# Designs tried in a protein design chat: VHH binders against q86b00r158to499. Part 17

Target 1, 342 residues: q86b00r158to499
Amino acid sequence: PRNSLQRAIDRLKNKFGISLKGSFEEEFYLIKKGDNNNSSVASLLNSIEKLDHGTFANYHSLDCYGDILEKITNALEEQGLPIEQLLSESGSGQFEITIDYTDIMEACDRHIIVRQTINSIASYNGYIATFIPKPFDGLVGSGCHAHLSLWDTNDSNLTPDANGECGLSLVNQFFIGGLLKHSKSLTALFNTTPNSYKRLKPFYWSGCNVSWGLDNKESFIRIPSSPFSATDGCSNFEIKTIDHTSNPYLAMAGIIHAGFDGIENSIAPPPPTSLFDQSVLNNQLIPSNFEDAIQSLKENHYLCENIGNDISNAFIHVKLAENKILKELSDDDQILKLLELF

## First folded at step 4 (VHH)

Design g44 (framework vhh_rezetamig_d1)
Fold by ESMFold2-Fast, scan of step 4:
Structure g44 (fold): chain B 342 residues (1-342), chain A 129 residues (1-129)
Amino acid sequence: as target 1 above (342 residues)
Amino acid sequence: QLQLQESGPGLVKPSETLSLTCTVSGGSISTSYYYWGWIRQPPGKGLEWIGHIYYSGRTYYNPSLENRVTISVDTSKNQFSLKLSSVTAADTAVYYCARPRYSGYDLKTGNYYYGMDVRGQGTLVTVSS
């Protein structure tokens, strides 16, 4: 898959002189183990039952998890990973770590290192770190949002244009047009388990709408506002639906090839969507299950050919087989199986 | 299949406004996937992007031409139009309406370069008294 991403990077650079930079927002739960080396659902549920879910839980969670979070942060910094942000999320015991921008291949490498470091440090200290998209029905899900920007060969950011729609340059709008055109097929690369689709629901800020817009958390592509967005344009755009079941190299290869199609064919995105426009909020959703997403990918000869037919066929075959097995398990057994993988 | 056709005067006097219309057939300009635009080729020179319009009326213009260019869309007639004011002999060119295809960006000038995915046959506009 890493080679597939390299080919995508080279294609974009060779044809248009454009490179992609990015970073991931890593969302995860930390759960204190009840029994030594016991990863059972009963052990996890007992840990969750002891947590306070009130308003003050955020401060209490940071206080209770201070030592483990410090160990994780120190381990990441010792590996030379520049931490941009660490914060407590809406779920009890849920956290987010964001690493600073870099070239897209290095961003994918960093993503893998961050996950491995968090898992190792948590395990050593008697915690389970879980990146499962929806590990608990009553709690918020965990995503892996990607922040992306387009750059030229002189290391100038091509993303912003103060006079453009949502502060974006025309070339970035075309890239987004390609992403939205291919959004249903990309969902297969981004969200690869039945559990992923428990997180991807309308009105849960997961980005299920095939749309884009300024600060719109329901859109497949969110354009983050900043104090500079009105004068300098927006510095990046965010893809919200990606979760930790994705292979980051395949996901990014798909993103680059979709964006390439947008640029090459000057594909305009639809008008940006406001969160408050109910007539558009529920229009055109991404697939609600993995089988529909994979069917979209199978029919997308453009993406499959450019990613590599052997890689695409292997991905489709393996993931359909995995999903069939997972769907035959009870919810609890599926979570236990996913804990072996994520 | 999709076809584009330019129409308008082939001769314009210096200082006047050049006006061209593109009629789209076999498809709708109200699609949410495409910009529609104008590109020109002066005699003996390369292609020069003029500007793009989206069916909503949103426009982007070549910075070198932006003070003289207006592009508009009429979705009821399935047409989009170009007006170029204060023309000179330098504006003599074959004008194409097109569904543009991105081909590059010149950071020094801020200009985008476009090829043509689907285009009209082109219309020669001569600026002469």
Scores: ipSAE 0.011, ipTM 0.496, lowest interface PAE 9.0, mean pLDDT 81

Design g45 (framework vhh_rezetamig_d1)
Fold by ESMFold2-Fast, scan of step 4:
Structure g45 (fold): chain B 342 residues (1-342), chain A 129 residues (1-129)
Amino acid sequence: as target 1 above (342 residues)
Amino acid sequence: QLQLQESGPGLVKPSETLSLTCTVSGGSISSGLYYWGWIRQPPGKGLEWIGHIYHSGNTYYNPSLENRVTISVDTSKNQFSLKLSSVTAADTAVYYCARPRKSGYDLKTGNYYYGMDVRGQGTLVTVSS
């Protein structure tokens, strides 16, 4: 799949002189391991609840998150991965780590290293780190948001234009037009398990609307508020739906080929989603289950051919078989199975 | 510096086809970063967007004009052209070639309005016998 991404990168650079840079926001739960051999979902949830309630997680016990997070960030920095941001997310025991922007291939390589480092350090220190999209009903899901920008051969950011819609250049608007055109097919590459679709629900700020807009939590493409003055424009755009079940190389190859189609065919996106004016919205949603997403991908000959027919066919076959097996399990057994993988 | 220049007949008979060409100098149409298009101003009226084209040949037209308009591009000559068929006196206007930018949205048609970023000086086209 890494070679598939390299071909996508080369295609964009050779045709348009454009390169992609990005970073991932790594969302995950930290769960303190219990003292017995109980491997149930209930026992894992109970470990989070104990830490929150301070019965065994008083002020001094809550400091254990500080200790483990410091060990994780130190390990990442020792590997040459400077931390851009560390946040406590809205779910109990949930955190987000973002690594500095870099070229898109390196961003994907870093994503793999970051996840492996978090898992290893957590495990060594008596925690389970989980990247499962929706590990617990009633708690927020974990995504792998991608922040992306377009750059020229002189290493200048092509993303902003103060006179453009949402502060974006025309070329970036075309790239987004391609992403929205291919959004249903891209969902198959981004969200590859039944559990992924428990996180991807309208009104849960997951980006399920086939739309784009400034700070719009429900849009497939979110344009973050720019720190620039009005004359500078916006520096990047965000895809929130991606989760840790994706292969980052295939996901990014799909993104680049979709954006390429947008630029090549000058695909204008629909009007941006306004938080306060819904009249201009694209009212479509991304698929609500993997089978619908994969059917959209199967019908998308453009994406499948450019990714590579052998790679696309293998992906479709393997993921349909995996989803069939997972759906035969109870919800709790699915979570336990996914803990082995993510 | 980038310059755009219109050329074509200033007089067209009713029912015939209006044909204009825009020559681009100081920049390349095939750069792939911009649209190239046409806008007009009838006497005593505001600006009306006609349409635009990408170097690949993809076109976007004002819905009120789409069945009469053809815009084409010739990257080898660094030119793009407008053909407007079945003209009437209502098509009398100053015609500008331009590098457009989005300026608004039409809720009824679901299409954007476009303004001028860089434009030619304009050419008056009169439709008369």
Scores: ipSAE 0.000, ipTM 0.209, lowest interface PAE 16.6, mean pLDDT 79

Design g46 (framework vhh_rezetamig_d1)
Fold by ESMFold2-Fast, scan of step 4:
Structure g46 (fold): chain B 342 residues (1-342), chain A 129 residues (1-129)
Amino acid sequence: as target 1 above (342 residues)
Amino acid sequence: QLQLQESGPGLVKPSETLSLTCTVSGGSISSSYYFWGWIRQPPGKGLEWIGHIYHSGNTYYNPSLENRVTISVDTSKNQFSLKLSSVTAADTAVYYCARPRKSGYDLKTGNYYYGMDVRGQGTLVTVSS
């Protein structure tokens, strides 16, 4: 599928002189291995709670993760991956690593390397790192948000325009229009397991609304505001729904082809929405399950043809078969099976 | 268990360089992913992040102070230090050394947003002739 992404990149560059840059925010849980090989969801939760609570009444429990996080970040940096951010969520055992902004193909390559490195270092040191979208019903889900920007052949950021809606240039607005037009089909490429859809729920800041807006965590496309922006307008846009069950090359190829359609056909997005704006209730949500998402993709001849019909058909066939197998398992057994894969 | 203690002069003359040292005990400055930094609180104002350093020597500074700030680490002494050059009366504050944590990142500027995990008791520095 890497070749499919290359074709998408070339198509956008050759027709419009536009290239993408981006970065992924890698969310994951760290779980300490126990005598029982953490063979139940309850024992996995217990392991996280033990690490988070520590000896002290408050945040000193994070000392439990210091050594493993050091090993992970050292291994990433030794591979030439500059760490831009590491965040921890208080009391959850969940972490987020963001790697430096770069050309979109390199960003996808880095995404794979980061996940492999985290899994390997964690495993070697007595931890399970998991990228499962929703491993625990009581805890927040794990995504891999994509931050993207459009650039011209002079290495100028085409994303911002102070006079545009949400500080976005017209070309970026058209790109977003394409993304929103194809959002239901893109969801099949972004979220490929039944578990993915436990994370993708309204009012959990997962980006389920087929909408866009400034700092709107419920929108499929979020436009981050920046207090430190050196240019007028926004520097990037964010897709929050993507999770680690996606193939990043296929997901990004889909994004590029959808955005291409927006630019080619001058597809204006609808007016932006705020998180708390109840004046327009967008009744368009992304699909709430994989079967509806994959049906949208099957009916999207534009995306399937441009990704490649053989690749699209193989993806659809394989993922439907995988989802059928997963759905035959109990919810807990699905998590244990996904733990082998992610 | 982990303790941080500031040391340095309580009085600095305008235009001179403020130098403070933080001694870490109950934990190693070089053995964890944690980074080490400086925060200050001017009289009647909120906390202001100055900057921080990793055991590797990589530094991040508050953009408003970056031209005057140097933070260094001495892993052999389990210490890290702050130098703030060309001080004025506006630099009068209680200075804290801290083991902070990242709480966010700005992709455009390359700067982090920081919370605090552990800090020292603070040391008052007065800039006066």
Scores: ipSAE 0.000, ipTM 0.155, lowest interface PAE 16.3, mean pLDDT 78

Design g47 (framework vhh_rezetamig_d1)
Fold by ESMFold2-Fast, scan of step 4:
Structure g47 (fold): chain B 342 residues (1-342), chain A 129 residues (1-129)
Amino acid sequence: as target 1 above (342 residues)
Amino acid sequence: QLQLQESGPGLVKPSETLSLTCTVSGGSISSSYYYWGWIRQPPGKGLEWIGYIYHSGNTYYNPSLENRVTISVDTSKNQFSLKLSSVTAADTAVYYCARPRKSGYDLKTGNYYYGMDVRGQGTLVTVSS
């Protein structure tokens, strides 16, 4: 898969002189290990609730995660992975770590190392770190959001244009047009388990609308408002639907080939959408299950051929087999099985 | 078959505004997948991109022409139009309306690839007294 990404990078650079840079937002839950917390989903959820609130609501127990988060952060920095951001997310016991922006191949390599480091440090210190997309029905899901930008050979950011729609350059708008054209097929590469689709629901800020827009958390492509204000344009764009069941190299290869199609064919995206305009616009949704997503990918000869037919066929075969096995399990047993994998 | 046709005056006086309209037939201008644009070719020179418009009204202009160019779209008439103000003899050219084809923008050169999927037959505009 890493070789597939390298081919995609080379194709974009050789044809258009464009390179991709990016970073991932690593969302995950931390669960304190105990005698019973691995035995059922209810025990895991109860453990999270106890850690967040304590046995008694008291001031001295408010930050039970500080020690483990410091150990994770120190381990990442000792490996030369500079932390850009660490946040407590909306879900109890849920956190987000973002590593500094870098070249896209390095970003994917860093993503693998970050997940391995978080899992290892958590495990060693008596915690379970889980990257499952939707481990608990009552709590928010965990994604692996990708922030991406387009750059030239002189290391100039080609993403912004203050005069462009949503502060984006025309070339970046065409890239997004390609992403939206291929969005249903890309979903198969981004979200590879039945559990992934419990997270991808309208009104859950997961980005499942086939749309794009400024600060629109429901859109497949979100354009973050510029830190330089509207006059300077936007520095990056975000894909929120990706989760930790994806292979980051295949996901990024798909993204690059889809964006390449957009640039090569001058594919204009539809008008951007705001949250306030949702009711007046025809919003398509990405597939609501893996079988529909994989069928879209199977029918997408362009993506499969450019990723590599052998790699695409192997991916489709393996993931269909994995999903068949997972779907034979109860919902709770699927979560327990996914904890072994993610 | 999709067809584009330019219409407008063949002679414009210096300092006046050039106005051209493109009529699209055999397809809808309201497609979310395409930009529509204007390109010109001055005598003895290559093709020069003027600008693109999306059906929503969003426009992208050649920076060298930006202060003088307005492109607008009328989806109800299936048309888009060009206005170029303060014309001089240097604006004498064959003007084409077009829809982009397979190669859109070359970032290495900073130019749009000319090779439109569909273009009009062109209309000669002479700027002369």
Scores: ipSAE 0.000, ipTM 0.193, lowest interface PAE 16.5, mean pLDDT 79

Design g48 (framework vhh_rezetamig_d1)
Fold by ESMFold2-Fast, scan of step 4:
Structure g48 (fold): chain B 342 residues (1-342), chain A 129 residues (1-129)
Amino acid sequence: as target 1 above (342 residues)
Amino acid sequence: QLQLQESGPGLVKPSETLSLTCTVSGGSISSSYYYWGWIRQPPGKGLEWIGQIYHSGNTYYNPSLENRVTISVDTSKNQFSLKLSSVTAADTAVYYCARPRTSGYDLKTGNYYYGMDVRGQGTLVTVSS
């Protein structure tokens, strides 16, 4: 898959002199292991609730996660991974770590290393780190949002244009047009398990609408606004739907080939989502299940050919087989199985 | 039956802020998955979308008006409001509060088109000295 990404990078650079830089926002839950109490989904959820909600009058003075988070961040920095941000997320016991942006191949390599490091340090210190997209019904899901920007061969950021729509250059708008055209097929590469689709719901700010816009949490492509970038336009764009079940190299190869199509064919995106009713769109949503997403990918000869027909066919075959097996399990058993994998 | 009703001054002086409120009856703004917004029709022109708000407070504005527009929601009163600053004669229009429907873009013509699920009766706002 890494070679597939390299071919996509080379194609974009050779044809247009454009390279991508990016970073991932790593969302995950930390669950403290207890003796004989982490053998079911209910016991895992109970463990999160116990850590998040103290029973003592002085609970506010207790930091159950500070020590483990420090160990995780120290381990990442010791490996030369520059941490841009660490935040507590909306879900109890849920956290986000963002590594600084870099060339896209290195960003994908870093994504793998970050997940492995978090899992290893958590496990060694008596925690379970989980990257499952929707581990608990009623709690928020975990994704790995990708922030991307376009650069020329002189290392100049081609993404912004203060006079462009949403502060974006025309070339970046075409890249987004390609992404939206191929959004349903890309979803198969981004979200590869039945559980992924429990997270991808309208009204959960997961980016299910086939749309784009400034600070729009419901859009497939979000353009982050910044007071510090107002004079220059927007420095990057965000894809929110990607989760940890994706192969980052295949996901990013798909992104590059889709964006290439946009530039090659001057595909203008539709108007930004700021002009639309997000709850009642005339545009379609991304697929609501993996089978529909895979069907979109199978019918997308452009993406399959450019990724590589052998790689695309193998991906489709393997992931359909995996999803069939997972769907035979109860929802709770699926979570327990996914904990072995993610 | 869901009904929307605009209220506010019908005359605003140039450079001042236009302020309108919409009262929703027969339904709750917080019980719907819909946005609530403002649309206007200047004399002799078509409908122009101003902006919309979700009951959580998230807003979306027409880019041509975004520097002058603020939309807010008060779920306790079942109301949402529009403020449009630095008005000129070009802002003279009939203003509608609305629950927007689907909007579209025609790739062939490059034109936007807007739909409305429910709207108020409209209120004429004249900008003059």
Scores: ipSAE 0.000, ipTM 0.115, lowest interface PAE 19.3, mean pLDDT 79

Design g49 (framework vhh_7mjh_2)
Fold by ESMFold2-Fast, scan of step 4:
Structure g49 (fold): chain B 342 residues (1-342), chain A 127 residues (1-127)
Amino acid sequence: as target 1 above (342 residues)
Amino acid sequence: EVQLVESGGGLVQPGGSLRLSCAASGFTFSHYYMSWVRQAPGKGLEWIGHIYHSGNTYYNPSLKSLVTISRDNSKNTLYLQMNSLRAEDTATYYCARPRYSGYDLKTGNYYYGMDVWGQGTTVTVSS
């Protein structure tokens, strides 16, 4: 998959002289293991039930996680990963770590290393870190938001234009047009399990609308208020729907090929949408389940061919088989299986 | 081949109405936003408006009350409805596919570049 991303990067650079930079916002839950010497399935389910139902108020306290969070951040920094931000999220025991901006291939490599480091340090210190998109009913889900920007060969940010719609350059608007055109197919690459679709609901700030707009958390593409980095326009754009079940290399390859289509064919996005605009009520939604998403991908010959037919076919077959198995499990067993995988 | 063909132009009386059509072929019409542009004799190009593939429209503020742009994606056709025509509306009207798109609602400025143009249809407003 990493080679697929490299081909996408090379294609964008060779044709248009454009490179992509980005970062991920890593959302995850920390679950303290039970009080016996060894973790067991029953102990794990009991811990998940208590977290989900809010039985222990101390799980909401940052003080209860101070030691483990310090160990995680120290381990990340020792690996040369500059931490931009660490936040407590709205979910019980949920946190977000943001790593500094870098070239898109390195951003994907960092994403893998961050997840592995968090899992290892948590495990060693008596915690389970989980990146499952919706591990607990009634609590907020976990994603890995991608912040992206376009750059030229002179290392100048091509994303902003003060005279452009939402402070974005024309080339970035075309890139977004491509992303929206391919949004249903991209959803298959971004959200690869039945659990992913429990998180992706309209009116829950998950980015399910096939739209874009300034500070619009319901849109597939969110433009953060400018200036994010003290520029004269918007310095980046955000995709919120991506979760940890994605392969980041395939997800980013898909993004680059979709954006390339937008630039090459001058695909304008629709007008930007605000949360309070009547047009929000008429927005198309991304697929509500993996089967519909994968069907959109199967029908997208452009995206599959450019990612690589062998890679795309393998992805489709493997993920359909995996989803069939997962859907046959009880809710508890599915969560246990996903904890093993993610 | 990529092609835009306008129709519906002609002579109209002052105060009259006219509807122009543009038939698109050779590309996936439903994935592109479209524009109408006009050029009066001896003057420069004047942008009339954009319509996005969603059907949302943005107009030149000076023309907003006089025109309506619409599209039928199932028929690959773009329309321009004009009402209360004046002698100053005499121009060649072009259907165009923009190379660049944007409209700044705050300033009322629009920016565009066109990569595909129709041949134009002439509208003459006179008695």
Scores: ipSAE 0.000, ipTM 0.137, lowest interface PAE 18.5, mean pLDDT 78

Design g50 (framework vhh_7mjh_2)
Fold by ESMFold2-Fast, scan of step 4:
Structure g50 (fold): chain B 342 residues (1-342), chain A 127 residues (1-127)
Amino acid sequence: as target 1 above (342 residues)
Amino acid sequence: EVQLVESGGGLVQPGGSLRLSCAASGFTFSYYYMSWVRQAPGKGLEWIGHIYHSGNTYYNPSLKSLVTISRDNSKNTLYLQMNSLRAEDTATYYCARPRKSGYDLKTGNYYYGMDVWGQGTTVTVSS
């Protein structure tokens, strides 16, 4: 699928002179291997160290997990991966690492390296790192949010326009229009297991509304507000639904082709929505299960043809077969199976 | 507010030694690798080296035997020790935090883009 992403990148550049840059926010749980060898889902949950939540959560997490987090960050930096931020998340023992943004192909390569490094260092040091989207009922899920921006051939950021809707340029608004048009089909590429859909619930800040808006964590496309004045515009936009079961190259190829459709056909997005507006309750939702998502992708001839019919057909067949096998397992056995993969 | 403030520059005799400091504020210094960069009068920027939060260093091979980069995470301070200074070392020295940097899988090389710069401190090597 790396070649599929390269073709998408070339298509966007050759037609419009636009390149995509981005980064992933890597969310994961660290579970200390316990006295019982962490052999069941219940024992894994019991092995998570509890941390205080609130104004000191990040600092306390670093204190309690300092040694393992230092080893992980050292290993990432030794590979030349610049850590932009390290945060404790809402879940006990849950962390987020963000690597600085770069060209989209390199961002995907970095994403793979970051996951492999975290898993290897954690395992060697007596921890299990897990990227499963929803490993524990009642705890927050883990995603890999993508922050994306559009750039021209002079390496100028085309994303912001202080006079545009939500501080975005017209071209970026069209790109988003394409993403929203194709959102149900993109969901199949972003969220490829039954477990993914336990995370994608309204009111859990997972981004499952087919909408966009400034700082709206329930929207499929979130526009982070500027840390400065409104006149600066917004430097990037965020897709929150992506999780670690996606192939990042295939997911980004889909994003580029969807955004291309938006630009080529001048697809204006709907009006932006706020998190606390009544419209949040009335928004269309992305599919609530993988079978509905994959059916949407099967019916999307535009995406399938541009990604490549052979690649799309193989993806559909393989993922339907994998989901059938997973759904035959108990919920706990699914988690244990997914631990081998993610 | 993110700030880097260099100090310790000045006039030094050829063959002498000098230690530059960089005080960092407004971010969690211990989570970032840091760099030193210099610019001689009328010339482009020359990367000196970087130091990871752990203290591990990587240097420009042309300068490795002449400089040592170190840090004190408890004081949010970065250092550049320079020995056997020559007239060619006359330059403005900048403390920098990389932001747009990484590993290019296509070329197999690391690259560094600097996002945050200090104001610089001038070192003049003259008799």
Scores: ipSAE 0.000, ipTM 0.146, lowest interface PAE 19.0, mean pLDDT 78

Design g51 (framework vhh_7ubx_2)
Fold by ESMFold2-Fast, scan of step 4:
Formats: sequence, structure tokens, C-alpha cells
Structure g51 (fold): chain B 342 residues (1-342), chain A 127 residues (1-127)
Amino acid sequence: as target 1 above (342 residues)
Amino acid sequence: QVQLVESGGGLVQPGGSLRLSCAASGFTFSYYYMTWVRQAPGKGPEWIAHIYHSGNTYRDDSTKGRFTISRDNAKNTLYLQMTSLKPEDTALYYCARPRYSGYDLKTGNYYYGMDVRGPGTQVTVSS
């Protein structure tokens, strides 16, 4: 898959002189193992149930997890991974770590290392770090939002234009047009388990609408507003639906090929949508389950050929088989199985 | 079949006005960025005005507000309203769906080729 991403990068650079930079927002839960520090299934499920039921039981702040978060951030920094931010998220025991912006291949490599480091440090210190998209019914889901920007060969940011829609340059708007055109197929690469689709629900700020807009958390593409100067334009755009079940190299290759189609064919996105616009109620949604998403990908000859037919076919085969196995399990057993995989 | 057909050109006196129209067919017009390009005799193409699918415009041209681009997505039609016309505005005017071809870091300009264009409509400004 890494070679698939390299081909996508090369294609964009060779045809248009454009490169992609980005970063991922790594959302995850920390679950403390039982007091005896064993990994028994009963102890683990009890811990998950207690966390799930404790949403309003007592105030839990970033400070309650200070020691483990410090160990995680120190381990990341010791590996040369510059942390841009660390935040407590809406879920009890849920956190977000964002690594600094870099070239897109390096961003994907960093994504893999970050997850591995968080899992290892958490495990060693008596915690389970989980990247499952929807590990608890009563709590908010975990994604890995991608922040992206377009750059030229002289390392200048092509993303902003103060005169453009939502502060975006024309070329970036074409890139987004391609992303929205291919959004249903991209969903198969972004969200690869039944559990992913428990997180992707309308009206839960998950980005299910096939739309884009300024600070619109329901949109597939969110344009973050600048706290400074509307005249400078937007420095990046965000894809919100990606979760940790994705292969970051395949997901990003798909993104680049979709955006390439937008640029090559000058595909303008639909008008930007505000969160509270009534027209959003009738907007197209991304697929609500993996089977529909994978069917959209199968029918997308353009994406499959450019990613590579062997890679695309292998992905489709493997992920359909995984989903069939997962769907045969109870919800609790599915979570336990996903803890082995992610 | 993808087609663009311009109309509304003609002979006009200096200081006059014209409105050009462009009828689009064979593609989802409302999803595409559109532009007007003109070419005077013996000169290369000059990009006059640009419009996003939403109706917002990109980059002011050398006509200094004398020309206004607009669109009607329901009718698949692009317009160019020209006012205070000058002899130097004499040219063949093309409706075009541009194709991004590059960015010039030094000038800050985007370069576009005409992916699809109409046959053009002649505007002649003379007395």
C-alpha cells in the first residue's frame, strides 16, 4: 500500500507540480486494566462497562490521566515526533494527539508509529489504548481526522486564497470537488468495519454529509476557519470521517487520486453548506454500512485502476471477509475482536 | 457531447454595453468553474473573468470592474456583462471550462488551459 501512495504522490507532482502535506488527529480512549493488572476478559469488560456508565458519575479531567499521558507524549517526542496538541475529548477517558504537519508520506508513517507507541506505552503501564471507532454505546466515537494542504514544488502553500470560496484557492476547490465526487467510494477506504458505521451517524458531528463548508462538522470536508485575517484565506482542509480501521497509505492514495480527478477535470464542488442550512436535510449521505461503501468502490473503475487493481481487489476481498466474521459476533465479542486488530 | 455556445456579440460604439451568454450542455454545469477568455487579432488569449459554481468570482481582471461575470445554474448559462466598452476590447470572446495547468510561485498566478471552449462570439467596438 505504501507504494500505491507513492504512485499517487508522483502522479500529482508530475502532472501538476503539486504535493500534499498533512497531519492526523489521533483520537483514542484509555481504559485502566483491573487493579490486579491482568488481561482477563471479565476484568476488561467490567472496566469498559464502568467507563461507559460513568459519563456523568463524576468529573474527569485531563489531570486524572496526567501520568499516563505524560509517558505517552514523552515516548513520542523521544522518537522525534513533534506533538502539535494534546486535548481531552468529549468522551470520558478520551484523548486526541496531533502530530505536527509534514509531507503526506511522512504523515502516514507517523500515524502508524503514533498508534504503535500509544498502544505499547499504555499496555506497559496498565492501560488499554483503544482506537476502535465506536467502542462504547454511550460515548462519542474516535476518528483520525486528516488535515491536508496543497503545495507547489518550491514549497509554497497553494491552499489559501482570500478571494476564494471559504478562503480556498481554485485548485484546492477542484481537489475538494474530486473528493466529493468520489466520497462514497473513499468511505470504503476510510471506514472498514461494521463498528465504523456506528460512529458515522447524522447529527453527531461525524461528517456524514456529502458536502463541504466553513467549520461545518456535519460535512465530509470541513474548512477550519482562521482565527486571524479572513484576507489570508484558509491554510488547510479537513476530512473528518477517516477512522483508525483505515490503512493510511490506501486512504491517502485514494484521496490524492480523487483530488487529481477534480483538478484534471476542473470539478467545482457544490456550493459550501452551513451546518444549519435547511438544504443539508436533503443532502446525500455517505454509505451507512461497509457493504454499500465497498460496492461503491467496486463500481469506481477510476479509483481502483489508479490505486492498482491487485491492491484494490485484495483490499475488497480481505475487508469483506473481515466484516462477515465481525458481524457474526455479539457486540461485546466484536469489541474484543477489534481490540486485537486495532 | 460536451458543448459551449456563445451569443450576444456584435458591433457597438465606444462607451456602449453588451451582454454575452454561453449555453452549456453535455456536463453538470453547476459543478464546474467557468471563465471568459478573449483573443484580439494578433494577440494571445487573455483571461477576462472567472466564476465559481456558487457565483462568487475569482481574481479581478485588467478591465477594472467594467465587466461582470455571472451564471444561472438552473439554466446552464454563463454571462458576461460588459460596460464602458473601448476599442481595445475588440476581440473574439470565448466561454471556457478551464483546466488547471500550473502555478507560478514568482507571480502568484495560476495557469489554465481551455479544457472545453465554445466557437466564440465576436465583439467589435468602433465608431
Scores: ipSAE 0.006, ipTM 0.382, lowest interface PAE 10.2, mean pLDDT 79

